# Designs tried in a protein design chat: VH-VL binders against Flagellar basal-body rod protein FlgF (flgF). Part 13

Target 1, 245 residues: Flagellar basal-body rod protein FlgF (flgF), of Caulobacter vibrioides (q06171)
Amino acid sequence: MDNALYVGLSRQMTLRRELDIVANNIANANTTGFKVEDLMVRTEQAKPAKTLDGSSPVKFVMDTGVARNFTQGPMTKTGGDYDLAINGMGFFKVQANGGERYTRDGRFTTNPEGILVTQAGAPVLDDGGGQITIDPRLGPVTVGKDGIVSQGAIRVGRIGLVRPDDLSTFAKDGDNLYRNTTNTAPQPVTDAQIHQGMLEASNVQPVIEITKLIEIQRAYESVAKMMDNTAELSRSAVERLGKIN

## First folded at step 16 (VH-VL; from K125 with heavy chain R98K, light chain S93R)

Design K131
Fold by ESMFold2, last read:
Parts: sequence; structure tokens; C-alpha cells
Structure K131 (fold): chain C 245 residues (1-245), chain A 122 residues (1-122), chain B 108 residues (1-108)
Amino acid sequence: as target 1 above (245 residues)
Amino acid sequence: EVQLVESGGSVVRPGGSLRLSCAASGFTFDEYGMSWVRQVPGKGLEWVSGINWRSGDTRYADAVKGRFTISRDSAKNSLYLQMNSLRAEDTALYYCAKDSYGDWRYGAFDIWGQGTLVTVSS
Amino acid sequence: SYELTQPPSVSVSPGQTARITCSGDALPDQYAYWYQQKPGQAPVLVISEDSKRPSGIPERFSGSSSGTMATLTISGAQVEDEADYYCYSTDSRGTYVVFGGGTKLTVL
């Protein structure tokens, strides 16, 4: 009976982690470039355990991590000169948090020095790792599909796109950024294009996430009832064993 | 000079097949989306099919799905439309169009050919 | 099925302002494009991305988009502007592109 309670608590812990991930996805359904997450759950066979009248196997569920779906979200118009979307598999490079970071979030602006930066102020890097400086006196900014940044006839620089060999090497680093978790640098990308005046929407599908939330709530409730019944049976058994004669 | 020249339009019986060609020049052919757009004489424009840059994703209007196949040959700078099981309603002037972007869904057709006439009649 | 709805015709006198509308449910999220087609000719792009005028297009052509409606405006229409005008955009899913039914502009 007590073994069933430990299985129930383990199940509730994994359900709480799933709930947190689903809630985060829903909260980011409107976050530019956000990539939907799922809990990677791995089942491990527990040691056999016995009940009062016999024995049966008990399974424990182990959390192994968070999987991220990098499928491209829809591209939508904004009309902003500093709004950029990536069409294809690639990431912008930015200078943040003491190093190079990567993002699908193309909401850019200029700082007072004219440097192209993210919403959080991180410089957007060119294909050589340098900053891109916009001179407001040279007119409106044009960004071509190849990432060339120009003002009128003057070429200002080129936004370089990169991609890791394996997307699993990119981990969340806050502010809608990813960090490279390996010593292997991401490679330049030539098979993706940039579109000025558009942004990539989140690839979260809210109806699917809400459905997951309902399923998690139902599973949590079912485990809670199982644990209540087991506790009542254990209490009844102790009460009857304490009866004299 | 950027130019698109269509060819292969002909008179054909219902159920027949044709292959349209579009020769491209004056731009980096593989870096742009390409489309076929048709127009029944005296009527409006209808998008038929598109192919993304570097022979990426292809799409078809519902009216031609399963009968038409778009392709490109990068070595010949040529776009093709293979039309099978032709019907009378496929009679139209077929234009080849270059997109200003790599994905034809998110750009404009900035260069058009002169069109090639396909007539499906018994 | 996604459609772009245009009026069948618009008539103006030379020097007047012509406005051609295009309605579509996906236009809040997708750019509209405008093509001019004169008799016997291939279409010509006159407005890109709602409001951008390509090189070589007269300044009297302008465009806007608000809500589910895009508008092509020809300020001070001239006789040579007489043509068919088509709006063009993608659907909300980004699956297909569509043309509007076309608007015949008459400048008399």
C-alpha cells in the first residue's frame, strides 16, 4: 500500500513538471520566435515490491529533460524596418551574457550610437562577428534576403545566419536567446533567407497546449484519488490490527 | 536584362499532356521563387503553381493538384510545368513569373514572361 | 476557400483620385500587392508590401492596408492608368497565394 503511495507521488511530480512546461508554452504563444517545449519523459522499471496479499511490479517515471520543437512558426507582416524574420533553418547572432548568443527573434532596433541591437540592447552581429552601425543621416534601412544591410546605395554590412550541426546543442539562455552548449561553433547558413518587415510568430498551438493542460489536470486528479483510497485502506487495516481478540 | 521566355503552348485534346518551359536570364535563377500564373482570355489572373528557391517546396492550386507538376533545372536556368490529363477549363495563357523573394508566398512577382497559350479542345 | 474581393469596376475622370479596394480576412497578417494589366500585356507590379512603390512607378500610385482591407490609390488619375488592377496576397495559413477578381479602371 505504501509502495503505491510512492508511485503516486512520483507520478504527481512528473505531472507538475509537465504542467509547468505547458503553462510556459501558453504564456509564450505570442512571443516572437518562441519554440514550443515538451517534457522528455523516460520510464524506468522500479524494483519489485509486495502488497499485503502478494507482489506486483511498480513503475517509476524519470524526468530526463526538455525537448524543443524548432519547426518554423508562421511569418506575419509588421511593416517595421528593423523587424526581421528568418525563412528557413538559421539563427541571428547577438552579443549577450558575455558571449555569442543565438535567436530566432528578429525584433531589432538601434541604440543611441546607431548600433543594431535586440530589444534587450544586445548588439546584432554581422557575418564576421562585428557590430552593425546605422547612420540615420543615410536614409531608411533596407535588409535584403541575403542579409545585406544597406542605406540607399551604401552597403552597411551583412547579417550572418548560423546553425549548429545538431539543434539539441542550443539551450535556453533567457531573453529569447540560446547559447551553444558545445565547443563546436555553429556554421554559417546559406540555405535560409531574411525577410525585412516581418516577424516569426511562436510555433505554439494554443488549442493543443490547452488540451494537454486538461489531460494533465485529469491525470493529476486520478492519481490524487488513488492516493486517498490507498491511505483510507491503510488506516482501516491499522485500525483493525489494533483491535484486541 | 532580366527576362523570362515561355514556350510549349499548343492546342491539345482533352486528356492530353503538355510540358511548358520558361527560360530565365539576367538573374541568379536558383535564389528566387518561381510560379506559373494563368489567365483565361478576357478573365482574371489565377495562380497555378509555385516552387521555392533552390527547388524547394512546391505547391499547387486545388484545380490542378495531381495533374500538374512544377520543376526547375538549375543547369539550364529553366522552369517547367508538366500538365497531364488536360481539361477544357485549363485553356488559358500561361505566364512564368519570378518572385522577388526565395519563398513565393512572401514576395511579389516582379518579372513576368509574355505567356504561352494552351488550348484544350476536341 | 480564401478569396480577395475587389469591385468589378471603378470610373473616374482625368485628374480625379481613384481608389480600388481589396478585402480579405488574412490581410491583417499578410502583405497585399497590386498589379496593373493593360490590354495585351503581362501584369506589372505597381505596389509591393501594402505601400511600397517599385522603381519606375509614378508617384501618383500609393497603397495602404488597414484591417481586412487594402486600398490602391491613384491620385490625379491619367488616361494611361486605364487598366485592370489585381490585388494579390497569401492566405492565413501561408499555403497558397491568390489574386483578387480584378477591377477595371476607366479614366474618361
Scores: ipSAE 0.700, ipTM 0.850, lowest interface PAE 1.2, mean pLDDT 87
Fold by ESMFold2, look of step 17:
Structure K131 (fold): chain C 245 residues (1-245), chain A 122 residues (1-122), chain B 108 residues (1-108)
Amino acid sequence: as target 1 above (245 residues)
Amino acid sequence: EVQLVESGGSVVRPGGSLRLSCAASGFTFDEYGMSWVRQVPGKGLEWVSGINWRSGDTRYADAVKGRFTISRDSAKNSLYLQMNSLRAEDTALYYCAKDSYGDWRYGAFDIWGQGTLVTVSS
Amino acid sequence: SYELTQPPSVSVSPGQTARITCSGDALPDQYAYWYQQKPGQAPVLVISEDSKRPSGIPERFSGSSSGTMATLTISGAQVEDEADYYCYSTDSRGTYVVFGGGTKLTVL
């Protein structure tokens, strides 16, 4: 069989996966703190086969995973006392799914016990790993750029931000959360700031993603048509060889 | 007490250069955005340039882009505006302003200096 | 480029309510800020983040934002409130910050 045909089949698989990723990005264009994704495709050359010119390697497309772009999304106002945005490279720490999880989604609220929680009810953790408890009788909450949470003159806690050494160690965990895939804990950051009353929008650019969607669909159809033509040529060649008699 | 004190304004000919300074005191200088805002006498306020907390990202109004350079020196608690290729329309009172947040795009100018006058005249 | 539009002047009598408007396309997504400037003085922040009053600003100053319009309201205006007032905000993508053209408030 032709090594070029195997490269064509690999291309079709890669395009289908990329289509799914682009569709997911478009679906999350309005998801607070969402980070746009791309299929990480690494070109890897096979060992060269001998040719008349000495080397003519067959190029294979290899899927090595999904890349996520953690570039800061724009910050937009909401006026909500429990809406927080991070300006800089850091994540909120929450307690969810049996452990610590991380998020850029600063849509918080209080549960009936006064604990600061995500929209899904996961406690937001302070810089010491504890919960932050708000007493509604002490007045409105203020969160400073350093993460100090207060009600009037009363300090109730501090939201600490963390960042891993390598962002690739964060994997999706549902509910707009990330989990740490290694045993090394993310470290506190000092170069990011919190802004109360704002949220970080998705960094998806819908026009760009829609253009990608159209281009990927067209490329997929073109490869599929090429595969049909190649099969037709092969069948025609077999027919002609069978008639040599 | 939080204070900003500008200096360096003078009379200069068109095409000349001038360096404005702003001495800051009473706050943690590195944690806030800083800006230069100018005002032609008798006219409104115009944002000129901004710099993020630390020695971070900088931005310039279109009218000064490529001619002015904003910078800060954390050891001296000072903000600077290097103005090159000065034009008559750059004549204004130049204010130094502290942002309430680390990024000048997402806060307010809560502290202003007294301003330093730059006159560009033949 | 992005602009904030204010009326050039507003006049009221002492004790009346003054309203100064500021129009801008990005105001649904970005906070408006209001500065008071008296002759020969540096500007003073009087309203932060659409509606928040900084410490030391009299209670008669209030602010609101709805759609593409922010409003500074001075209830029971006093003669010392006579000044120029500027709105300030950023565009929706954080490319530029701008001041409005200013509104001269006259309290006679």
Scores: ipSAE 0.665, ipTM 0.839, lowest interface PAE 1.6, mean pLDDT 86
Fold by ESMFold2, fold request of step 20:
Structure K131 (fold): chain C 245 residues (1-245), chain A 122 residues (1-122), chain B 108 residues (1-108)
Amino acid sequence: as target 1 above (245 residues)
Amino acid sequence: EVQLVESGGSVVRPGGSLRLSCAASGFTFDEYGMSWVRQVPGKGLEWVSGINWRSGDTRYADAVKGRFTISRDSAKNSLYLQMNSLRAEDTALYYCAKDSYGDWRYGAFDIWGQGTLVTVSS
Amino acid sequence: SYELTQPPSVSVSPGQTARITCSGDALPDQYAYWYQQKPGQAPVLVISEDSKRPSGIPERFSGSSSGTMATLTISGAQVEDEADYYCYSTDSRGTYVVFGGGTKLTVL
């Protein structure tokens, strides 16, 4: 009975974690470049219980982190000269939080010094790791599919796209950014293109996430009910054995 | 000079097969999306099939899916449309079109060929 | 399947402004493109990305998009502008692209 309660508690903890992940996905259904998350799970052997009905091993399910689906979200028009979408598997580089960070969120603007920045003010990096400076006196900016930034006939710089060898090495770093968790620099990519005047929408499908939410809540309630029934049977057994006239 | 030249249009019986070719010159062929667009004489334009840059993803209009195959040969700078199980409704002038972007969904057809006529009749 | 709807014809007198509309549910999220086709000729791109005019296209051609409707405008239409005009765009899911049915512009 004690093993059944530990298995139930372990399942509830996993379900609560899964619920939090699904809720976060729903909250970010309209977040530019957001990539839907899912729970990674791993089984661990439970400590054996000692009981009168014989010993049987029980397994707990423990999460080990989150998996992120980097499938391309839909590209939608905005008409903004500083809105960029990536078509393909790549990331913009930005300077944030004391280092190089990566994002699919192409909502850019200029700061008062003319530097191309994210909505949070982080400089967007060129293919050499430098800043990109736009001079408002030189007219509207154009960004080619290869990332070349121009104002009229003047080439200002080039936005380079990068990708890690293994996407699991990118961890969430706030403000719709990822950090590289390894010492291996992401490599330049040439199999993705930039599209000015568009943004990548979230790849969250809200109806699917809401369905998952309902299923998780039902599973949680079922486990909680099973645990309550088990505790009631244990209490009833102790009460019957301990009764005194 | 940027050019697209279609060839291979002919008269074919229903159920027959035909292969269209499009020779491209004057641009970096592999860096752009390519499409086939058809037009029944006296009627409007109909997108038929597209292929992404570097022989990437292909897509087909519902009317031709399963019967037509788009491909490109980068060494020859040529786009192809293999048309199988031809029907009378496939009778049209077939244009080869270059997209301004690598993904044919997100650009304009900025360069067109003059078209090659396919006639399917019994 | 996704469709772009255009009026079958538009008539104007020389010097008047012609407006050709294109309706589609995905147009709030996807750019519209406009092609001119004269009899016996291949189509020519006249407006890109809702409102951008390619080089070589006369200034009298302009475009806009609002809501589910894109509009090609020819200010001061000339007899040589008499042609079929097609709008073109992708669907919201990115599954395929589509042309409108075409609009015959008559300038008399």
Scores: ipSAE 0.703, ipTM 0.851, lowest interface PAE 1.2, mean pLDDT 87
Fold by OpenDDE, look of step 16:
Structure K131 (fold): chain C 245 residues (1-245), chain A 122 residues (1-122), chain B 108 residues (1-108)
Amino acid sequence: as target 1 above (245 residues)
Amino acid sequence: EVQLVESGGSVVRPGGSLRLSCAASGFTFDEYGMSWVRQVPGKGLEWVSGINWRSGDTRYADAVKGRFTISRDSAKNSLYLQMNSLRAEDTALYYCAKDSYGDWRYGAFDIWGQGTLVTVSS
Amino acid sequence: SYELTQPPSVSVSPGQTARITCSGDALPDQYAYWYQQKPGQAPVLVISEDSKRPSGIPERFSGSSSGTMATLTISGAQVEDEADYYCYSTDSRGTYVVFGGGTKLTVL
């Protein structure tokens, strides 16, 4: 009986964690560049797969028991000159938290100094690791699909796109950032394209997440009921024994 | 000279198969998504299939899903459409179209061929 | 399924402004593209990304988008502009691409 209770408790804890993950997915369904997460207890190993629509290969990254799906999110237009979306596997390089960080969130802007930065103010890095400075006097900014940033006929820089050899080496670092957990630098990406005036939406599928949420809640309730029943049985047994003695 | 040239269109019987080809020239073929678009004579444009450059991801209109296969050969700068189990409703002029980006979903079809006519009739 | 709706026909006199509309639920989030097709010819891109005019396209062609509606505007329509015009866009999730039903522009 004790074992059953322990198993139940363990299951409840897992389910609670799943709930938190799913809830976070739902909460970030409209977060630019957000990647859907899943608890790996349901899957022994992260395996490449395709999305339901077959649009992109599914890459899973395990992080403390959580798998992150780095499939391509849909791209949406914004018309913003500094809004960039990556189509393909790659990440923007930014300088944040004392080092190089990576993001799929292409909501960029310029600071008062003319430096291209994230919404949080982190400099966006070029392919050489340098900052990209925009001079308003040179005219509007154009970003080519190859990441080249131009103002008129002047090349200002190239957006740095990189990809690790193993996506599982990227860990969340808050504020839509990832950090490299290894000493191996991510490699430059040449096969992804940048769309100016667009942003990558999250790859969360709200309907699927809501369905998962409901299922998890039901499972949680079921386990709770089981535990209650087990406890009651134990109590009854003890009472019966007490009456005999 | 940027150009797309379709070929392979012919008259086939229902249930038959046909393979369309599109020869690309004048641009870097491997950098762009490609699509097939068809048009029934006197009717509107209908997207049929698309293929991404790098991922190779393919997508099909519901009407042709399971019957048509889009593919590309970089060495030959060619796009193909294998059409199986052809139906009368597949009769149309088939255009090869180049996308402005590597993903056919998020760019413009900026280059079109002149089309190749497929006729499915008994 | 995602659909783009166009008027079947629009008529204008030479020199007048023609406006062709395209309505779609995903247009707030996706760019609209416009194609011109003359009889016996392949389509030609005339507007990209709602309002960008490709090289070689006359300045009288312009595009705009607001809400669920995209509009192709031909200022000072000419007889040579008589053609079918199709809008094109992808759905909000980027799953499917769709052409509008087409609009026949008559310049008389």
Scores: ipSAE 0.840, ipTM 0.932, lowest interface PAE 0.6, mean pLDDT 93

